VH-VL binders against Protein TIC 22, chloroplastic (TIC22). Designs and how they scored, part 19

Target 1, 202 residues: Protein TIC 22, chloroplastic (TIC22), of Pisum sativum (Garden pea) (Lathyrus oleraceus) (q9zst9)
Amino acid sequence: ATLTPNHVAKSLAGTSVYTVSNSDNEFVLMSDAEGAKSIGLLCFRQEDAEAFLAQVRSRKKEFRGGAKVVPITLDQVYMLKVEGIAFRFLPDPVQIKNALELRAANRGSFDGVPVFQSDLLVVKKKNKRYCPVYFSKEDLEYELSKVSRSSKGVGVSQHIMVGSFEDVLKKMELSEKSSGWEDLVFIPPGKKHSQHMQEVIA
Short names: E, the ipSAE of ESMFold2; O, the ipSAE of OpenDDE; V2, 0.75 times the mean of E and O plus 0.25 times the DockQ between their complexes.

## First folded at step 19 (VH-VL; framework fv_ustekinumab)

Design k80 (from k75 with heavy chain L34I; at its last look DockQ between E and O 0.71; V2 from the best seeds 0.79)
Fold by ESMFold2, look of step 19:
Structure k80 (fold): chain C 202 residues (1-202), chain A 120 residues (1-120), chain B 107 residues (1-107)
Amino acid sequence: as target 1 above (202 residues)
Amino acid sequence: EVQLVQSGAEVKKPGESLKISCKGSGYSFTDYWIGWVRQMPGKGLDWIGIIYPGDSNTRYSPSFQGQVTMSVDKSITTAYLQWNSLKASDTAMYYCARRGWFFGDYFDYWGQGTLVTVSS
Amino acid sequence: DIQMTQSPSSLSASVGDRVTITCRASQGISNWLAWYQQKPEKAPKSLIYYASQRQSGVPSRFSGSGSGTDFTLTISSLQPEDFATYYCQQYNSYPYTFGQGTKLEIK
């Protein structure tokens, strides 16, 4: 059987994004491009959610005094998506820049939210192997800096893979147990993999 | 450096059994899957399946299910591909290859191949 | 199973040419696509993973593009050592099927 929604959500524990809520604690939604349904905006940076709040306040007086920026965890976002709520991510522009630099020199756009992985970072916990997937390239680079550079001879970035968070989620949803994908863990910005895995892996 | 070293060429008759090997070195053998790929003479590549040395769990392509058996001996960092009864149509080059994690789920390192010839 | 169809099946080119090889999946595979090079009597060698990323040590003249169902391998200035057979492989869903190959020969 393919991985359940609850399993996929568990892989996302501990990562927060930011959105705007109204005075009734309901998320402020935007019309999609077709105008057919409402889409929630989820910002990886609080600053970007604050900018969205300012736009909401300037356009509608009913939001002027009651709307606010709120955090929401990605595991909660995933479960709301399963329930049919549409969301659009606004990625951290630093991580977009990091992704473009790794993807060779075409300087085009990066589609989706970047996530980062290294083939040098496969860790053992409770007799299982894990390859952690990071939202922050800098956090992954920090973990890789613990590997002797004299043993590798070159900078750590040559061992960093980048791709879209959305591709990873879709492949997890299509994957079965014993594929390795059942053990994927996303590492929140600002956390060490050892600390995070201790908190989320029993 | 990562290396996969396969056993030597084999000449067999139909109905005989055969077990070929693939020894991994230069990496943690139990951290990665091993895949097997067939290439018939003058033809392309056929994905046979993968095995995880950590628990010996396997996944076969439907066209190979029941035709071959994959196994591992992690104490000597070796994967195996085995036939109980060879057919002439099994004549091919057989490669082992390493499969990584997630973005690396493709075959990043390959063995040199083992030529299996099944002749009447 | 996801079928991978390469075009052309065979191609003649000269040193210095720009060469393009395409690969089409029978259904969407996002970016889960790899390219391999195989010389006669040798094992395949990984060139590109995740549709567009070069494997370590692969010359910059090799590039990959595409997403979804249509993918392209480009060699910007063909070198003598590039005459080989090229395979794509999807790794979206088991079995991780290969294209039938594209043989690149000297003209």
Scores: ipSAE 0.812, ipTM 0.902, lowest interface PAE 0.7, mean pLDDT 87
Fold by OpenDDE, look of step 19:
Structure k80 (fold): chain C 202 residues (1-202), chain A 120 residues (1-120), chain B 107 residues (1-107)
Amino acid sequence: as target 1 above (202 residues)
Amino acid sequence: EVQLVQSGAEVKKPGESLKISCKGSGYSFTDYWIGWVRQMPGKGLDWIGIIYPGDSNTRYSPSFQGQVTMSVDKSITTAYLQWNSLKASDTAMYYCARRGWFFGDYFDYWGQGTLVTVSS
Amino acid sequence: DIQMTQSPSSLSASVGDRVTITCRASQGISNWLAWYQQKPEKAPKSLIYYASQRQSGVPSRFSGSGSGTDFTLTISSLQPEDFATYYCQQYNSYPYTFGQGTKLEIK
């Protein structure tokens, strides 16, 4: 049996993203390049959502009044499976830069939302393993500095793995309960690791 | 330093049983999966399966399901691969390897291999 | 099962050459791909994971690229010690499967 949607959603708890809604609190949707699907945009930064709102207002007169930026948690978004609507995440450009630096690849672009992980930050409680995955490299590095005396420089970076949030979600959905993927916990940007983990473990 | 040390080469006859070992050191043995890979002479790598020493949970390739058994002894940080009845076709190099987590869900460290020769 | 097909099966190159090996998956595997190097009579060594991340200690001349179904391992400037067989492996779905290998010979 694969991980349940509820389990995946639980791992996403506490992380907020931003989107644009109309006066009826409905998602403002964009058309895909092919015009076949409606796309909901979710931003990890409020400022990006504000920029999106400005664009919407400029292009669609019907949204000049009543449209607003609204926060929504990732778990809510994940559970919101609306037929015919695909959600796309707009990542923090700072984290894109961080991801590209870690990959040391001459890649000019990173596909998806970067998430960062280190095996050094695993938490064990009551015979259960919890593996934090961070949306912010800086947050991860801060935690690494607590567990390693040599937390400054190239030496710390070698312990950081980076991937896309989208890939992780897909993998979780395909993974069985005993595979270890159930132990993954997403750490919201700017939140203290210890506080969030306590909330998740409780 | 992470190390996986495998048992020595084996020469067996068809129908005999065999158990080869892989000892892990330099890391928390119970916190990482151990996998097994077969390489027949002059051939590529075949994924056999993985076992989690913490709870002995296993995943086998369908091709190897029922053909081999993976096990662990946590007390001596050792993983095992065993056959109840060897076949000539089991002749191969067998590698154990540590599997990481999530993005690192690949074999990051490998044993030196155990050569198994089955001949009449 | 997901089949991994490498190309070419073998190639010869000179020191200093740029070498490219490709790996194709029978279905989408996102970025869940690893590359290994195996020298004669030695165990495989991890090179690349998650399609493009280098394992610690791996020289910068090794790089991985691609996503979905098509992946590439590139050696920017071939060195004598790079003589080996290279394997790709998907770890998207069980059973994890390897490519058939690419034997790289140095001229």
Scores: ipSAE 0.883, ipTM 0.940, lowest interface PAE 0.5, mean pLDDT 93
ESMFold2 (binder alone), look of step 19: mean pLDDT 91; pTM 0.927
ESMFold2, look of step 20: ipSAE 0.782; ipTM 0.887
ESMFold2 (binder alone), look of step 20: mean pLDDT 92; pTM 0.932
OpenDDE, look of step 20: ipSAE 0.858; ipTM 0.935

Design k81 (from k63 with heavy chain L34I, light chain S31N; at its last look DockQ between E and O 0.02; V2 from the best seeds 0.00; counts 0 for: pae O 10.9 > 2, placed apart)
Fold by ESMFold2, look of step 19:
Structure k81 (fold): chain C 202 residues (1-202), chain A 120 residues (1-120), chain B 107 residues (1-107)
Amino acid sequence: as target 1 above (202 residues)
Amino acid sequence: EVQLVQSGAEVKKPGESLKISCKGSGYSFTDYWIGWVRQMPGKGLDWIGIIYPGDSNTRYSPSFQGQVTMSVDKSITTAYLQWNSLKASDTAMYYCARQGWFFGDYFDYWGQGTLVTVSS
Amino acid sequence: DIQMTQSPSSLSASVGDRVTITCRASQGISNWLAWYQQKPEKAPKSLIYYASQRQSGVPSRFSGSGSGTDFTLTISSLQPEDFATYYCQQYNSYPYTFGQGTKLEIK
């Protein structure tokens, strides 16, 4: 009994990404150089979706007043992915930079959407245990500064692991109940884990 | 500061029972899985299984299911590996190790090992 | 169960050499791969996690690469203390199986 799609989707509640839709509320799809493949673009930053909107309007005048940037939550995105709809994420470049700095000893690019975790941060709320995974390194660093000993606040980043959001989702899909992976919760940018748990549990 | 200290070497005969221990310190014992690994003389590492001290949930490798029993005593932060009836083929070095979470689901800290020798 | 196959089973190299050890998974494991170093008569020590990330305190000459099914551990400039047996381990799905090991001898 692997974790259900609904369980995985619930772990993603509260995080929004942005895309461009036409006047019929259909996603505007990107195509490759040959125009053979179309995929939806999902931006973690609104300004990146606005830049994409500007390109869409420049390409087709029919979109000049009807196309717009719209938010979509990651749990909704996940359910569309389960239904076979293809998307590509455009990550926050600040978080890509953070990911590359944590992996400086391994030269190269970072593939995928970075997410951040620390084994020092396993939290309990309402008699349930939650292991938060962050989209923002800065938010994780803030939480770690509160749990570290005062004399050992330096070196918070030494306890931070980074990996791809896509790898985490795939492994959650392969995981069974009582594997520990059912305790994974994604924390939206700009939220404290306690605030997020309060909002999604209620 | 995380430390796993295992019980001393054992010399046993086939058919005898045995319980070896692994005491964790320097971390929240109930928040991390404890795994066991077998290394037969001159051979590689075999994953035996893991146990979560928080609720005693276990997962065994299929090849070890029913051959050994893992358990914990939270009050003394100690994990155990137990045989009810040893065989000569159980002769090996046995390690305990701590397993982290998610990206850290590997074994980050290891005990020093317990040598178990079973001979008639 | 996912089978992990290391290559070579043993090798000899000189101080200062670049050494590469490979590990192949019987099916895709994304980046869920760790490397361990075991010196004679001692417990294994964690070296690399998530295919490419160095554990705290591990010298910078150690690096990991690869994804999917093919992975490598590289020692960029071999030192005398690197004499050991090296193991890969997948942690994509239980049981978290190990490779058979690669024994590195220093000439």
Scores: ipSAE 0.761, ipTM 0.883, lowest interface PAE 0.9, mean pLDDT 86
Fold by OpenDDE, look of step 19:
Structure k81 (fold): chain C 202 residues (1-202), chain A 120 residues (1-120), chain B 107 residues (1-107)
Amino acid sequence: as target 1 above (202 residues)
Amino acid sequence: EVQLVQSGAEVKKPGESLKISCKGSGYSFTDYWIGWVRQMPGKGLDWIGIIYPGDSNTRYSPSFQGQVTMSVDKSITTAYLQWNSLKASDTAMYYCARQGWFFGDYFDYWGQGTLVTVSS
Amino acid sequence: DIQMTQSPSSLSASVGDRVTITCRASQGISNWLAWYQQKPEKAPKSLIYYASQRQSGVPSRFSGSGSGTDFTLTISSLQPEDFATYYCQQYNSYPYTFGQGTKLEIK
């Protein structure tokens, strides 16, 4: 059996992103190129959402009254996705840079939201495996520094894996139980590993 | 420099009409909401409402809906708060304030206030 | 309407003291909270926005924290010019509402 949406949502708990809503607290959606799909923009940085809000206000007068940036959690977003709403994530440029540096393939672009993980940070509790996934490379490195005497450099980077958040979600959705993908736990930026893991596995 | 300059103090009698003003300068007047706040003597701040000078869109507090009217004259970058018939209970300091675009819609700049006294 | 309740309504402190003022919302307002300072016979001044962001020109001794329903304004070391009335305001939902204020007086 594949992972349930609730299981995936649980793994996303605690991470906030930003979007734009109207005066009725509805998402401001963009149309795709074909006009067939409504897309909500989700920003990992508040300033990016604010920039988007400014654009919306400048282009559409109906959104000048009451439109605002609102925070939402990724688990909530994911549940909305399950209901048929398409969302596009705008990643933190700093993390894009980090991802590109790790892949050594300077293509100049990274597709999706970077996520970072290390097998050195896997936690086992009550015969269950938990694999933390970080939205911030710096957060991951901080945790690695606690478990390894290795300084920042090539040695540490070898233990860091980078992927796209979107790809990871897709793989989770398609994965079978006991495949290892059910073990993932997304760590909110700036949150301590130990604290979040305790909250999630409690 | 962003500035909001309000009209001078008013002394009125019950039943009289009144229109006070708030002139904005140092920024794009039509791009920011202007809010009005009431402060009765010795009391706290009461949110009256906001108006968008660009299209005169308004949002009133339910407590003030129908009691006051907000308006703007874009040509002179001035916002107005108006009463058709003043009451003694309207005695208060009235502030205009700019509602910012970024980081939420809080009041980032304030006028100096207009004191309105209504007495028989 | 969202009710904002500040605590305490008034407090006395001395120069150099650490002062904490709290604001509670009747419902969740995320981080859409602002703090204002008002001195006697003066207009309010913006201090904090988005719960924890200092307005330009505001001294570092002022800090804001909290999210959801409970918020705090902290003055790390009270200065003579800090004696004033402080107000919180939510701007999550219309109508935007203020707390009743906290008067900070000199001991």
Scores: ipSAE 0.006, ipTM 0.549, lowest interface PAE 10.9, mean pLDDT 88
ESMFold2 (binder alone), look of step 19: mean pLDDT 93; pTM 0.943

## First folded at step 20 (VH-VL; framework fv_ustekinumab)

Design k82 (from k79 with heavy chain L34I; at its last read DockQ between E and O 0.74; V2 from the best seeds 0.85)
Fold by OpenDDE, fold request of step 21:
Structure k82 (fold): chain C 202 residues (1-202), chain A 120 residues (1-120), chain B 107 residues (1-107)
Amino acid sequence: as target 1 above (202 residues)
Amino acid sequence: EVQLVQSGAEVKKPGESLKISCKGSGYSFTDYWIGWVRQMPGKGLDWIGIIYPGDSNTRYSPSFQGQVTMSVDKSITTAYLQWNSLKASDTAMYYCARRGWMFGDYFDYWGQGTLVTVSS
Amino acid sequence: DIQMTQSPSSLSASVGDRVTITCRASQGISNWLAWYQQKPEKAPKSLIYYASQRQSGVPSRFSGSGSGTDFTLTISSLQPEDFATYYCQQYNSYPYTFGQGTKLEIK
């Protein structure tokens, strides 16, 4: 059996994203580039959501009053997705830059939200292994500096892998139990690895 | 340095049993998966399956399910591939390889291979 | 099962040439694709993972591109040590499957 939505959601617990709601506390949906679907925009930075709100206010008079930026956790977002609500993530430009640097100019652009991972950061809890996944390269590097003698430079970067959050989610949904994909733990930006692991792994 | 060292070449007859080995070193053996790949003479690569040494959980390709058995002895950081009854069609090179986590879910390090020859 | 089809099955090239090998998946596999190099009488070696990421120690002349169903391995300037057989592999869904291989020979 593949991983349950609840299991996937649990792995996403604790990470906040930002979106825009109207006066009725409903998410503001935008038409996709093709105009065929309504999509909710989710930002990893509050400032990006604020910029989005400003754009919405400029385009739609009905949102000039009462609309606001609201936080929502990724596990909640994922459950909404399961219920059929479509979302698009707006990645942090800093992390896009980090991702492109790690790829050594293999691509001129990065599609999706970057997530970073290193096998060196696999943790053992109660005779089970967990793989932390980071939204921030800086957070991952900080953790690597604790386990390796090399805290800076090319030596650390060679142990960092990067890919799309969207790809990871799709892969998790297709994965069977005991495949290792059920043991991913997404670390909220700015949160210490040890603290988060203690909170989510009982 | 990560290394996978496999046992030597085997010459067997049809119907005989066989167990080949793959010893891992230079890394935490229980933190990574071991996969097995078959390569028939002059042919491509066939994915057999993977095993997690930490709990001995296995995943087989449907084509190899019931045909071979993967196992591990984590005390000596060794993985095994075994046949209960060999066939001539089992003649091939067999590779073990390491599989990592998430974006590392591919074979990053390979053993040197074990040649298995089954003939009457 | 997901079928991986490589093209061409074989090609001849000279040192210094730009070489391109393609791999097509029978269904979408996102970026869950790896490339391996196998020299004669040797074990395969990892080159590219996640469609475009170079394995540590792999020369910059090797590059991977593509997403979804169509992927490409490119050698920008062929070196003598690059003559080998190349394989793509999908690891999107079990069973993980390999392409049939592309043999790169010296012209």
Scores: ipSAE 0.925, ipTM 0.966, lowest interface PAE 0.5, mean pLDDT 94
Fold by ESMFold2, fold request of step 21:
Formats: structure tokens, sequence, C-alpha cells
Structure k82 (fold): chain C 202 residues (1-202), chain A 120 residues (1-120), chain B 107 residues (1-107)
């Protein structure tokens, strides 16, 4: 049996993205590339959502503008996607730059939202092992620096793997229990995995 | 530093049992899977399956399910591949390999192989 | 089961040549593909994971590309030590099947 949507959503708990809502507390939607349906913009940086808000306000008269930036957690986003709502992510450009540097031979672009993992980090909690998955390369580097005090060789970045958040989610949906894919935990930017796992693992 | 050391070559007759070993060192044995791969003489690689030492859970390729048994002994960081009744068609090189998490869900470190020869 | 088909099955090339080996999946596997090198009488060694990422310590002359169903391994300047058989493996869905291999001989 493949992983349930609720299980995948729980792995995403605690990470906020930002979008714009109108005065009726409805998400502000934009046309997709073909103009056939509406999609929501989800920004990993609040400042990017604020820039989008400014664009929305410039297109509408100020007296109707009750639009605001609102947070939404990735677990809630995932469940809305399961219900058929379409979203587009706007990644943190610093993390895109980090991803391109790690790929070495890749030209010009990174497809999707980068996530970072180390083959050196497996986290144990309550008789279970988890693979922490980072949205911030810098946060992962911090955790690896604690391990590298006992390591030999140059730099910890050679132990960092990067790929697409969207690919990871799709693989999780294809995966069965006891594959290890059920035990991924996505670490919010700016948090240590120990802090986050205390909050989300019972 | 990660190392997988397999038991030595075996020469057996059809119908005999066999258990070959793969000892892991240089990493936390219970944090990663061990996979097994068969290579028949002059042929390519066949994925047999994986076992998780943390809970002994297994996943077999359909073509190997019921043909072999994977097991682990965590106390000596050793994985095993076992036949209850060997066939001549089991003649092959058998590799163990470590499987990681997520992006590392492939085989990053391999044992040296165990040659199993089954003939009269 | 996802079938992985490599081409060519064998080839012969000279030191310094650019060599390309292809791997095609019978259905979409996104980027969940690895490449291995196996020298005679040795265990396989990981070269590339996630379609395009070099394993630590792999020379920069090795590169992987592709997504979905069509993938390539490229050796940009062939060295004598690159004489080996190369295998792709999908790790999208169990069983994690291998391609049949490509034997590379150096002239």
Amino acid sequence: as target 1 above (202 residues)
Amino acid sequence: EVQLVQSGAEVKKPGESLKISCKGSGYSFTDYWIGWVRQMPGKGLDWIGIIYPGDSNTRYSPSFQGQVTMSVDKSITTAYLQWNSLKASDTAMYYCARRGWMFGDYFDYWGQGTLVTVSS
Amino acid sequence: DIQMTQSPSSLSASVGDRVTITCRASQGISNWLAWYQQKPEKAPKSLIYYASQRQSGVPSRFSGSGSGTDFTLTISSLQPEDFATYYCQQYNSYPYTFGQGTKLEIK
C-alpha cells in the first residue's frame, strides 16, 4: 500500500509559505500559462509575497483593497492540492543559487523547489529513524559542522545532495510503508531538526 | 571508510542449503538498508531485494520472493542471504550493497562479492 | 516491473574520445536513476545518482543527463582506466531494475 495523503502532509508540518488573500479571505489567483485556469502563488519568502501584493494593489482601486499576505503551511497546501487546487511555488532565490552550485555541470536553471539532504544525517527519535530534508542548505551545513568536528577531509558540502521538492513528493506518493520514504521530515528554514522534531513527533 | 566484507566463495551441490554473509563497518549499521544483487556468469545485475537492519523488514523482487531469505544480526553488523535448497541456476556472483535515504536510495557502497557455484 | 534498456551493448573507443551511453526506461522514472561502473572481476562502483549528480570522488569527465525515460552517461575524455561495463539502475519503483549493461573497450 502506498503512503496516504495524510501521512505525506504530516511530513511537511511546520513549514510556512506565503500567499496573498483578498478582503474576503480568499486566495488571490492568477491565470496559468495557457490562461485556462487559476493557480495560486506560494512564496517561500514573505518579501516575495509582499511584492506580489503590491502588484495586486496596483491593478485594483485602493478602496476595494483589503488584500494581505497570509501564511499557509505546506501540510495544508498539500491537502489543498489533493482536493484539486493548483499552486505554483516561488522558491527562495538563495536556495536556487545553492542548488546550481552543487550540481556543478548543470546549465542555467534549476527545475522546481530545491531540497537538501545529507547521506551522513539520520535522526533517531523514539525508536524510529528519520531522514531530515532541508529547504535551507545553510541549515544543513550547520548540522553537518557538528558532525565534521570528528571527520577528516575538506568541507561538508561534498556530503550534501540536492534535488526537486516536487520529485520527492511524487516519489513519496509512489512509495510503500517500510521503504524509508514514509520517514522523511521536512525541516523549516531557520530551525534545528531536534527542535522541529520535538514539535511534530509525538 | 564504509566497508562491506562478504564471506568467501562457496561450491555446493543441488539441494544443499547455504547462508552467505555481508559484514558492514565504518557507519551506523542500523541506519541504512542492505541490498542484495545477483550477477550470473557473463550477465548483468539483478536486484534481489533489500533488508532494513533497524527492524528486519524486507522487500524482495518478485522473481526472487520465495527463492531466498534475507536476514540480519545487528549485534555483529552482519546481513545474510540464505537458500534452503540450491539449484544449478543459482550459480552466480552475489553482492551486498548499502542503500541510503531519499536521493541516496541507490547502492552507494558494495561488498566484494561472493561466488556461489552449484554443480554436481 | 520497469525495464531499463541500454545502448549500445558494447563499443570500442580510443583514449581521449567522447563516449555517450544511453539508458531508456519503459515508463517515466523522473530523475530516479543511477549509473555504475564495473571493472572485470570487481564489484560495481557508483558513479552518478539522481540522473546527473556525481558520487563523491568521481572524476569530472563523467556526467549524467536526462529525465523521464531517456538518460545518458557521458565520458568527455576517455582514459585507459575507464575500460569497464556500465550499468544504469532505476530507483523510482520496486524492484529497482538495472539495464543490461554496456561494455566499453579501449583501443
Scores: ipSAE 0.840, ipTM 0.923, lowest interface PAE 0.7, mean pLDDT 88
ESMFold2, look of step 20: ipSAE 0.815; ipTM 0.905
ESMFold2 (binder alone), look of step 20: mean pLDDT 91; pTM 0.929
OpenDDE, look of step 20: ipSAE 0.886; ipTM 0.941
ESMFold2, fold request of step 21: ipSAE 0.836, 0.840; ipTM 0.923, 0.925
ESMFold2 (binder alone), fold request of step 21: mean pLDDT 92, 91, 91; pTM 0.931, 0.931, 0.927
OpenDDE, fold request of step 21: ipSAE 0.918, 0.922; ipTM 0.960, 0.961
ESMFold2, last read: ipSAE 0.836, 0.835, 0.797; ipTM 0.923, 0.921, 0.892
ESMFold2 (binder alone), last read: mean pLDDT 91, 92, 91; pTM 0.928, 0.928, 0.931
OpenDDE, last read: ipSAE 0.923, 0.918, 0.916; ipTM 0.964, 0.958, 0.959

